# Miniprotein binders against b1l550, part 8

Target 1, 279 residues: b1l550
Amino acid sequence: MRLPEELLERARDIHSEAPSHRIKLDRVGSFGLKVPVEFKGFLLLAEADVWVSLPEGRRGVDLSRQVEAIYELSNPPKDPFSLCREAAISLLEKLNYADSSGVSIRFDAPLQDGESLKYYGVEISSIASDEIINKIRVEILGMTACPCTAELIRAYKSSEIAATHTQRSLGILEVSTKAEHPDPDKLASIIERAMSSPLRTYTKRPDEGGLVIRSLSNARLAEDVVREMIHLFLEEFGHLPEDTHILAAVRSMESVHMHDIYAERSFSLDEIRKEISSH
Below, E stands for the ipSAE of ESMFold2; O stands for the ipSAE of OpenDDE; V2 stands for 0.75 times the mean of E and O plus 0.25 times the DockQ between their complexes.

## First folded at step 21 (miniprotein)

Design c2a (at its last look DockQ between E and O 0.94; V2 from the best seeds 0.00; counts 0 for: pae E 1.9 > 1.5)
Fold by ESMFold2, look of step 21:
Structure c2a (fold): chain B 279 residues (1-279), chain A 80 residues (1-80)
Amino acid sequence: as target 1 above (279 residues)
Amino acid sequence: SRVRIRVEGDDPEKLREAIRRIIELAEKLGLKVRVIYYGKEVWIFIYGVPEEVLEKLLEEIRKIAEELGVKIEYTIWKEE
């Protein structure tokens, strides 16, 4: 049933009223929207959040305009980075009482894995005000092999046994920049190259053997995986604005422990360059 | 009416000058203006444009863009 449109003339506009407590809000929005996106030839189901700031003198936000801003841009499905940025701009246009807007989009990205596919996690956002700040977080699993245990076992038997514990580790790169979002595949590649070995969707026995040998030949502490991620990131993305902020991290599910270990470093590009050049 | 203007250009100095002149036009009319900067493109929103002023405003904006060699694209909506 549809109510008569003329009721809008008689009803109070609750959203435009002043609130009882005049306190500005940083994020008021619609969260958990389901949106289709087109990413590198795939049609994916993504989850989106949209929000705006709310000034102290306004009681509510026009929630239907928020949904309109992203829905109109998501049909037909398009590139998630363009959708994210354009929706953030549209929110500020449509909700002109706000001083900022934001959009986040989360999806699982397909990645070529030999003749198969694997997936990694992507969350992007665009925060708009007088400028746009783009954020991207990439998470991908890899294999790490412990160098400490490998050395202990070598010393125990004079190299008769080549062994160490291996485990899945989650690598994380998060980038906040005024430039375009970095290519998520390149971020995922950086994380995988920093690990002892990539993980595969499936392997045949010869491939599985090669994977394990690579891991043992490239044993790394979680700390050194993070350092390698930073090194590789700077080689590929050192051209980004100097105030670009990065977080590099690893969460390792250590196979011989009941708990995970975690290593991280956050920095801006100008900060890390000063640190490296001093050494 | 509300006017959305996307301005883009490769020359930063000419882009900045174009934006300054467009903002000045709107401010001279006492109109609300929002500007969002992103790389080599800039989004300008001008609110509350009187219908009798709209075409003259757009003509002046087009002249600024041509003079400074920046590209513009604009869209107009009726407000409220």
Scores: ipSAE 0.507, ipTM 0.843, lowest interface PAE 1.9, mean pLDDT 89
Fold by OpenDDE base, look of step 21:
Structure c2a (fold): chain B 279 residues (1-279), chain A 80 residues (1-80)
Amino acid sequence: as target 1 above (279 residues)
Amino acid sequence: SRVRIRVEGDDPEKLREAIRRIIELAEKLGLKVRVIYYGKEVWIFIYGVPEEVLEKLLEEIRKIAEELGVKIEYTIWKEE
């Protein structure tokens, strides 16, 4: 049943009323929307959040306009980076009482693994005000082998390739910049290359053995992985603005302990360059 | 009407000058203006443009763009 249109003329605009308490809100919006995006030739269903700021003198946000903004831009499906940025801009345009807007889009990105597919997690964000800040978070699983245990076993058995415990590790790179979103595939590659070995979706017996041997020959602490991620990041993305902020982190799901090992470094490009130059 | 203007230029000084002039133009007309900077791209929104002023406003913006050698694209939306 559709209510009569005449009711709109009679009804108070609740959203435009003064609130009981004049307090500005930072984010008001719709979370958990599903939007189609095109990524590397794949049509994906992504989860999206859209929001704007709310001034102290306005009771509520026009939520319907927010939803319309992103869906207008999502048909036909486009790349999630453009969608995110354009939607953020559109939100500010349409909701003229807002001084800031934001959009986040989350999905699993496909990554070719031989004849199969593996994946990494992606969250893309754009925040608009007087400027646009783009943020991307990439998470991908890899494998780490412990060098400490390897050294102990080497000392005990005098083997060239020492056995050691291996575990799944989650690598994380988060980048916030005034430039365009960094390439998520490159970020995922950096994380994989920083670990002892990548994970594979499909392995034949010879491949599996080789993967493990590679890991053993490239044993790394969680700390090593983070440092390597940073090093590789600087090589690939050193051209980004100096005020670009990065979080590099690893969570190792240790196989010999009941708890995880975690390591991280947060930094700006300016900060880390100064640090490295001082050594 | 609402006017969306995208300004792009390789020369930062010329780009800044173009933006300044467009803002001043809107303000002189008593119109609300919003500016979003993104690298070499600048988005300008002008709100509440009367229909009788719209054509003149756009013409003046085009003149600014031509004088300063910046690229502009605009879209017009009717405000509900």
Scores: ipSAE 0.586, ipTM 0.858, lowest interface PAE 0.8, mean pLDDT 92
ESMFold2 (binder alone), look of step 21: mean pLDDT 80; pTM 0.767

Design d1 (at its last look DockQ between E and O 0.96; V2 from the best seeds 0.00; counts 0 for: pae E 1.51 > 1.5)
Fold by OpenDDE base, look of step 21:
Structure d1 (fold): chain B 279 residues (1-279), chain A 94 residues (1-94)
Amino acid sequence: as target 1 above (279 residues)
Amino acid sequence: SEVRVRIRVEGDDPEKLREAIRRIIELAEELAKKLGLTIKVRVIYYGKEVWIFIYIYGVPEEVLEKVLEKLLEEIRKIAEELGVKIEYTIYVEE
């Protein structure tokens, strides 16, 4: 039952009232929306968050306008990068009391693995104010082999390929830039190449053996993986603005320990270039 | 009635782009002053692309068309002079 429109004239606009405490809020919005996106020929249902800032003199945000903004832009489905950016802009347009807006879109990205599919996690964000900052986070699993154990076993038993423990490791690249979102497939590729070996959805016996042998022959510490990720990132994305910020991280789910090993480096392109050039 | 004008400006020359934006803002402010209207302007920069939102409050219906025509005409002139691309959309909300 729809309430009579006449009631709207009598009702106070609660959202526009002064709050009991005049405090600005950084983010107010709707979280956990589902929006369709087109990605690499796939139609995916993504999770989305939309928000704006709220000035100190306003009690609440017009949430309906926020939801409307993203859904208007999501039909027909489009790439998540454009959707994210355009929605952030639209939010500021429609909610003129806000100083900033933001959109975040999360989904599992399909990645071809032979005749099958594997995936990586993606979170795309855009924050708008007087400028737009685009953010992308990519997470993908790989395999690492421990070089320390390998060296111990090699010292004990002379073999060309030393046995060692292997484990799954989660690689993470997060990029924040005033430019367009970096290509997530390229980011995922960087992470995989930085690992001892990639994971496979489907392996035949010979392929599985080869994968393990490759891992053993390319044993890497979590620290090695992060450094390799950074190196490969600079080769591929060195053209981004110097104020671009990057987080490179690895979480290794160690197979001989109850705990995980974690390594990370946060940096700007300007900072890391100076660091590398000094050696 | 509230009038919202969405303007997208695109230009390869950052200086010309900045100048275009400046002129558009000044134009809106001058027009508002002359007509005794309240305006709000928002600008969002994204590389060679700039979004300008102009909110005009309290525009009498009798002058609305004239105001918009004048604004758009002058914006077109700015675009032509500076060699920037301009797209616009107008929304009228009661």
Scores: ipSAE 0.693, ipTM 0.888, lowest interface PAE 0.7, mean pLDDT 92
Fold by ESMFold2, look of step 21:
Structure d1 (fold): chain B 279 residues (1-279), chain A 94 residues (1-94)
Amino acid sequence: as target 1 above (279 residues)
Amino acid sequence: SEVRVRIRVEGDDPEKLREAIRRIIELAEELAKKLGLTIKVRVIYYGKEVWIFIYIYGVPEEVLEKVLEKLLEEIRKIAEELGVKIEYTIYVEE
């Protein structure tokens, strides 16, 4: 049922009133929207959040304008990075009382895996004010092989068996920068190359054997994986602004334990270079 | 009437880009002062692009077209003089 339009002339505009308590809010928005995106030839259904800041003197946000802004830009579907940035700009344009706006978009990114596909998690955001800060988080599973157990077995079975436990490990790279979002496929590649071997959607037995042998010959602690991720990141993305912030992490689902191991390092490009050059 | 001017400025030279933005803002402020209008300006920097949103409140209907034409003509002149690219859209709300 649609109410008569003329009621708008008689009703208070609740949103434009001053609030009872003059407190600025950092994020007011609509979360969990479904938005189509086009990523590298794939049409995907992504999940999006949109928000703006709310000044102390304004009671409410025009929420319908927020949702309208991103949906107008999502039809026809476009790449998620352009959608994210353009929507953040549009939010500040349309909601001119806000000091900042933000858009986040989450999707599973397809990745070629031989003749098949696998996927990895992507979340991007753009935060707009007098400038734009872009953030991307990539999560992808790989395989790790424990070097400690490998060494123990070598000492016990010095000529008979080369073996250790292997497990899935979740690699995480998160980047916040004033530059454009880094290519998520490159971030995923960095994570996979830091692991003992990649995971596959499926393998035939000879290929499976090769994958396991690769992992055994490249055994790594979770700590080593994080360090390698940082090294590879600096090689490929060291050109980003010096105040770019990175989080590199691994959560390893250790096959011989009831619990996971976790390793993490956060840093700015300036910070890590000073640290490396001091050695 | 309430007027919103959406401007995208693009240039390879950061100094010329900043100068263009400064002159566009000054132009809008001078015009608003001469006509006794309330104005708000928002600027968003991203790489070689800058977005400028100019909000002009209380524009008399009898001068609306003249105000807009003058503003846009001067903005185009600034763009040519400084060698920056400009795209704009104007929204008018009654």
Scores: ipSAE 0.612, ipTM 0.868, lowest interface PAE 1.5, mean pLDDT 89
ESMFold2 (binder alone), look of step 21: mean pLDDT 80; pTM 0.778

## First folded at step 23 (miniprotein)

Design d2 (at its last look DockQ between E and O 0.93; V2 from the best seeds 0.00; counts 0 for: pae E 1.6 > 1.5)
Fold by OpenDDE base, look of step 23:
Structure d2 (fold): chain B 279 residues (1-279), chain A 94 residues (1-94)
Amino acid sequence: as target 1 above (279 residues)
Amino acid sequence: SYVRVRIRVEGDDPEKLREAIRRIIELAEELAKKLGLTIKVRVIRYGKEVWIFIYFYGVPEEVKEKVLEKLLEEIRKIAEELGVKIEYTIYVEE
């Protein structure tokens, strides 16, 4: 049922009214939208958040217009990078009272693992104002083996390959840049290579044994993983603008403790380069 | 009713881009002044791309076509002179 248009003329425009308190809001929007995206030949249903800033003199945001903006750009489905950027721009265009906009798109990205698929989590974002900042967050699970326990066991048993506890570890790379979004597959690869070993969707017995042996031979602290991620990131993405900001982190779900071990480093490219050059 | 002009400028030379933006904005402001219109301009920079949104408010129906024609003609001249790529879309909304 559609209300008569005449009623619209009688109704107050609530969104355009002055608020009770004249306070600017940074983000007002629709969260948890579902939008189709095309990624590496896959058509995926992604979760999307869209928002704009709200000036102090306006009570509310035209939410319907925001939703329209993202869905207009989602048909036909396109890559999530372009979708984020274009939608952010479109939001500012259509909601002229806003001084900033943003779009975030989240999904599980497929990653080839032999004849099967594994995945990593990805969040792709764009924030628009007088400039565009692109953000990408990649999360992927790997395996770590503890070098401390390994050393203790080695000393005790005099083993060439010492047993140690292993655990799942979540590696995280978040990149914010004025350049194009960095390749999420490359980011995922960096994280995996920084771990003691990658995880597999399935393993045959010989492969499983090899995977474990590899992890034992490449035992790493959570701190080691983060440092390795940073090192590999610099090798692969050193061409990004110097003001590019990076968060490298790992959460190790320790198998001998009830708690997790967490390590992180936040830095800009110019900052970290100066740090490394000073050694 | 308002007229919205979406402009995308692309160029490899930052100086030419800056000049293009300046000239486009000035053109729009001059046109608005001449016609007694209210104008809003938004500029978004992204690498070698610049997005310019121009909003003309209070455009009489009688002058809408004329305003648009003149603006487009001058934008084309700017593009040719500076050697930048300009794409534009015009929206007339009631």
Scores: ipSAE 0.688, ipTM 0.884, lowest interface PAE 0.7, mean pLDDT 91
Fold by ESMFold2, look of step 23:
Structure d2 (fold): chain B 279 residues (1-279), chain A 94 residues (1-94)
Amino acid sequence: as target 1 above (279 residues)
Amino acid sequence: SYVRVRIRVEGDDPEKLREAIRRIIELAEELAKKLGLTIKVRVIRYGKEVWIFIYFYGVPEEVKEKVLEKLLEEIRKIAEELGVKIEYTIYVEE
């Protein structure tokens, strides 16, 4: 049922009033929106959050304008990075009482895995004010092999056994920068290359054996996976602005323990360059 | 009710971009003062691109065309002088 439009002339505009308690809010928005995106030739259904800041003198946000801002830009589908940035700008334009706006877009990114596909997690954000800060988080599973157990087994009675425990490990790279979002496939590649071996959607026995052998040959502590991720990140993305912030992390689901291990390092490019150059 | 002008400025030279922003804002403020209008300006910078949003409040319908024509003509001159690319869109909001 559609109500008569004449009511708009008589009803209070609740959103534009001053609130009883004049407290600014940092994020007021619509979360869990579904938007189509085009990513590397795939049409994906992504989940988006949109928000703006709300000054202490304004009671509410024009929520329909928020939804309008991103949906107007999402048809026809476009790459998620352009959608994210353009929507953040549009939010700040349309909701001119806000000091900042933000858009987050989440999707599972397809990645070639031999003759099949696998997927990794991507979340991108753009935060707009007088400038734009772009953030990307990539999460991908890999395999790690324990070097401590491998060395112990190697040394056991001069054994010819080559073995250790292996497990899934979740690698995480998160980047905040004033530059364009780094390519998520490159971030995923960095994470996988830092692991003992990538995971496959499926394998036949000869390929599975090869993966296990590669894992043993590249046995790594979670700490060293993080260090390798940082090293590889700096090779690929050391050109980003010096105030770019990175988090590199691994959560390893250790197959011989009831608990996981976790390692992380956060840094700005300026910080890590000083740290490395001091040695 | 207000008139919103969306301006995107793009160029390789940061000094030219800064100068373009300054001149566009000055034009908008001068025009608003001459016509007794309330104005708000927002600037968003991203790499070699700058978005400028100008909100003119209380623009009489009979003056709307003159305000827009004068602003746009001067903006085009700025783009030519500084060698920057400019795109604009005008919205009338209720």
Scores: ipSAE 0.595, ipTM 0.862, lowest interface PAE 1.6, mean pLDDT 89
ESMFold2 (binder alone), look of step 23: mean pLDDT 81; pTM 0.794

Design d3 (at its last look DockQ between E and O 0.96; V2 from the best seeds 0.00; counts 0 for: pae E 1.6 > 1.5)
Fold by OpenDDE base, look of step 23:
Structure d3 (fold): chain B 279 residues (1-279), chain A 94 residues (1-94)
Amino acid sequence: as target 1 above (279 residues)
Amino acid sequence: SEVRVRIRVTGDDPEKLREAIRRIIELAEELAKKLGLTIKVRVIYYGKEVWIFIYIYGVPEEVKEKVLEKLLEEIREIAEELGVKITYTIYVEE
């Protein structure tokens, strides 16, 4: 049953009323929307969050307008980068009481692995105010081999390639910049190259053996992986603005422990360059 | 009645771009003052692209067309003078 539109004239606009407590809110919106996006030739169903700030003098946000804003821009499906940016702008346009807006889009990105596909997790965001900040978070699994155990085994049994435990490790790169979103495939590649070896969806026996041998010959601590990620990032993305902010992190799901090992570094491009130049 | 004008300004010269934005804002403010209207202006900067939203409140229906025509004409003049590209969309909400 649809209520008669005439009833709207009689009803108070609750959202525009003064709140009981005059407090500004940073984010008010709809989370967990599903929107289609086009990414690398794939049509994907992505999860989306949309929000705006709420001034202290307004009780609530017009949520319907937020939902309309992103869906209007989602048909026909477009790339998630443009969608995030344009939707953030549209939100500020339509909700003129807000001083900031934001859009976040999450999906599994396809990545070619020989004749098969693997994937990485990606979250693409844009925050709009008087400027636009673009944010991207990439997460991809790889493999690490422990150099400490390898050294112990080498000391015990003299061998050129020492056995060691291996585990899955999650690498994370998060970038916030006033420039365009950095290429997520390049970010994923940096993470994979920083680890002992990449993971494969499909392996033949010779390939599997080679993968493990390569991992053993490239044993790395979680700390090593993070440092390598930063190094590779600077080589690839050093052209970004100096105020660009980066989070590099690794979560290693250790195979000999019941717990995970975690390492991270947060920095701006300006900060890390100064640090490296001082050595 | 609310009239919203969405303006997109693009240009390779940052100085000209900034000048265009300044002039557009001033134009809107002057027009509002002259007509006794309430306006709100929002500006969003993104590289060589700038978005300007002009909200005009309480525009009498009788002068609405005239006000918009004048505003758009002057914006076009600014664009031509400074060599910036301007596109616009008008939204009318009752």
Scores: ipSAE 0.691, ipTM 0.887, lowest interface PAE 0.7, mean pLDDT 92
Fold by ESMFold2, look of step 23:
Structure d3 (fold): chain B 279 residues (1-279), chain A 94 residues (1-94)
Amino acid sequence: as target 1 above (279 residues)
Amino acid sequence: SEVRVRIRVTGDDPEKLREAIRRIIELAEELAKKLGLTIKVRVIYYGKEVWIFIYIYGVPEEVKEKVLEKLLEEIREIAEELGVKITYTIYVEE
């Protein structure tokens, strides 16, 4: 049963009151919303967070307006990048007491893998104020082969046979820019190409053999994977604004240890170019 | 009683785009000053797009339609003169 509209006339508006403690808040929002998106011909169920800043003189955020803003734009489903940016703009429009807004959208992106699909993780965001900053994070698993053990085995036997331990490694690229979001498929491709070998959903024995042989021929440290990711990123996306910020990282689930190894580098485009050109 | 105007301005020439934004803001501020109205303006820049939100408070119901028609007419003239494209939506609240 719906409550009478007359109660709205009698009830005070709690959200518009001043708070007991006048402290501004950076992010107040609704997190974990389910939204449909259309990505590369697929209708996907994504998870979204929406927020705005809250000035010190306002007690609460109009949370129903926040939720309304993104759901109005998600029907019919549209591409997640447009949804993200447009919702961030709409939040600032609808909640005019805020000086910034943000939207993040997370989904598993499909990739063709032979006759089947595999998936990689994508999280995009748009943060609006007097400008818009776009951020994208891509995560995809690959295979790495340890070069240290390979060299030890070679030296022990003086063998032509390269043998070493292999493991799954999670590659991460995160880009923050004032330009459009980079294409997530290109970011995923960069990560996979930096690994010793890609992972596949399904292989037949001859294909599996080829995959393993390739990984052994391309043995790499986690540190070298990160360096290769940066190199490939600069080839593909060196044209982005100079203040674009990137994080490149690898978490390797080392098969011979109880623990993981982690390597990371963050940089702006102008910073890394100066570093490379100085050698 | 209260009016919100959402304006999207696009253009390839940054100088003309900036000039269009400046003139639209000045127009809205001048109109509010002449009518004794409270105004708030928000601008969001993204690439070759600029979003302008104009919030006008206390607009008398009797003159609301005429005020809006004049504002939009002037904005269209600015866009044509400077070679920028505009789209707009008007929201009216009690």
Scores: ipSAE 0.597, ipTM 0.862, lowest interface PAE 1.6, mean pLDDT 88
ESMFold2 (binder alone), look of step 23: mean pLDDT 80; pTM 0.772

## First folded at step 24 (miniprotein)

Design d4 (at its last look DockQ between E and O 0.94; V2 from the best seeds 0.00; counts 0 for: pae E 2.0 > 1.5)
Fold by ESMFold2, look of step 24:
Structure d4 (fold): chain B 279 residues (1-279), chain A 98 residues (1-98)
Amino acid sequence: as target 1 above (279 residues)
Amino acid sequence: SYVRVRIRVEGDDPEKLREAIRRIIELAEELAKKLGLTIKVRVIRYWRGDTKEVWIFIYFYGVPEEVKEKVLEKLLEEIREIAEELGVKIEYTIYVEE
């Protein structure tokens, strides 16, 4: 059933009214939208949030135009980074009362794993005003091996056990920059290389044994995983603008504890270079 | 209701881009003044590698139907000349919003 358009002449335009309390809002939007994206030849179903700022003199956001902005751009499906940026621009274009707009897109990214695939988490955003700030967060699981326990077992009298506790650890890199989003596969690779060993979808027993030995031979504290992530990030992405902001973190699900261990460092490229050059 | 002009300007020289933006805005403002129109302009700047990309949105309110095509053609002709003079790339699209 469709209502007559003539009613628009008699109905109040609630959204364009002034509110009783003239207070600017930073983010007003539609969250949890499902949008298709094309990523490295894969058609993925992503989750998106869209928002705009709302000035103190406007009561509401035109939600239909807001949702329309991203869905018009998502069919046919396209690269999520282009979709994210273009939708943020379109929001400011279509909702011209806003001072800023934002779009975030979340998906599980496929990653080659031998003859199979595995997945890692990606969340990208673009925030538009008089400029665009792009943000990307990558999360991927790896394996860590405790060096402290390994050393204790090695030193154990008459020890015939070469062992330590190993666990899944979630590595996190988050980058906020005025440049293009960094390649998520490169960020995922940095995280995995910083771990004691990657996780695999499946292995045959000889390969599984090799993976465990690699982990034991590359035992690392969570703190040193974060430091290695930063080192590798600077090697690959040191060319980004100086005010680029990074968060590097590890959440380790320690197999011998009831709780997780967490380490993180946030910094700008300018800040970390000054810190490194002072030592 | 309004006429919206979407302009994308691209180049690797920030000073040429800034000058292009300034001239495009001046042109739009002069045309709006001549025709008694209300105007709004929005500019979004983005770096793509070594190339800077700029989006300019021009909103014309109250454009009479009989002159809207002529106003837009004149604006676009002048914008192309500015882009050629400064050596920047330009793309545009025109929308009529009700």
Scores: ipSAE 0.493, ipTM 0.821, lowest interface PAE 2.0, mean pLDDT 88
Fold by OpenDDE base, look of step 24:
Structure d4 (fold): chain B 279 residues (1-279), chain A 98 residues (1-98)
Amino acid sequence: as target 1 above (279 residues)
Amino acid sequence: SYVRVRIRVEGDDPEKLREAIRRIIELAEELAKKLGLTIKVRVIRYWRGDTKEVWIFIYFYGVPEEVKEKVLEKLLEEIREIAEELGVKIEYTIYVEE
């Protein structure tokens, strides 16, 4: 049942009223929207968050306009990078009382694994104000082998290739830049290459054996993985602006402990270059 | 009711872009003043490698129906002239909101 339009004319515009407390809010919006995106030939249903800032003199945000803004741009489906950026701009355009806007889109990205698919998690974001900041977060699972246990077993058994415990580890790269979003596949590749070995959706017996042997021969601490991620990142993305901010992290789901091991480094390109040059 | 003008400026020369932005804003402000309108301007800058992109949103408030067409025609003509003179790419869209 639609209320008579006549009643709407009598109703106060609650959103435009002055609030009881004149306080600015940083983010007000709709979280957990579902939007279609096109990514590498796949049509995916992604989760999206949209928000704007709210000035101190306005009680509420026009939430319906936010939702309309992103869905207008989502039909027909487009790449998530353009969608994020364009939606952020559109939000700021349509909600003229806001000084900033933001959009975040999350989905599982397909990654070819032989004749099958594996995946990584990705969150693509754009924040608009007087400038646009693009953010991307990639998470992908790999395998790590412990070098400490390997060394102990080597010492005990005098084996060339020592057995060690292995576990799944989640690698994380988050990049914030004024440039275009970095290629998420490249970021995922960096993470996988920083691990002892990648994970596979399926393996044949000979392939499985080879994968494990490789991991044992490339045993790495969580700390090693993070450092390797940073190193590989600099090789691939060193061309980004100096003020680009990066978070590199790993969460190792240790197979011999009940808890996880975590390591991270946050840095700007400028900062890390200075650090490396000092050595 | 208000009239919103969306302008996208693209180029590889930062000086030309700055000049384009300045001139566009000045034109809009002068027009608003002449017509007794309230104006709001928003500028968003985006860097894509060697190409700079700028979004300009101009809001004209209190535009009488009788002058809407005139306001838009004059502004658009002058924007085109700026684009030609400075050699920048300009795209624009006009929205009338009630």
Scores: ipSAE 0.671, ipTM 0.878, lowest interface PAE 0.7, mean pLDDT 91
ESMFold2 (binder alone), look of step 24: mean pLDDT 77; pTM 0.762

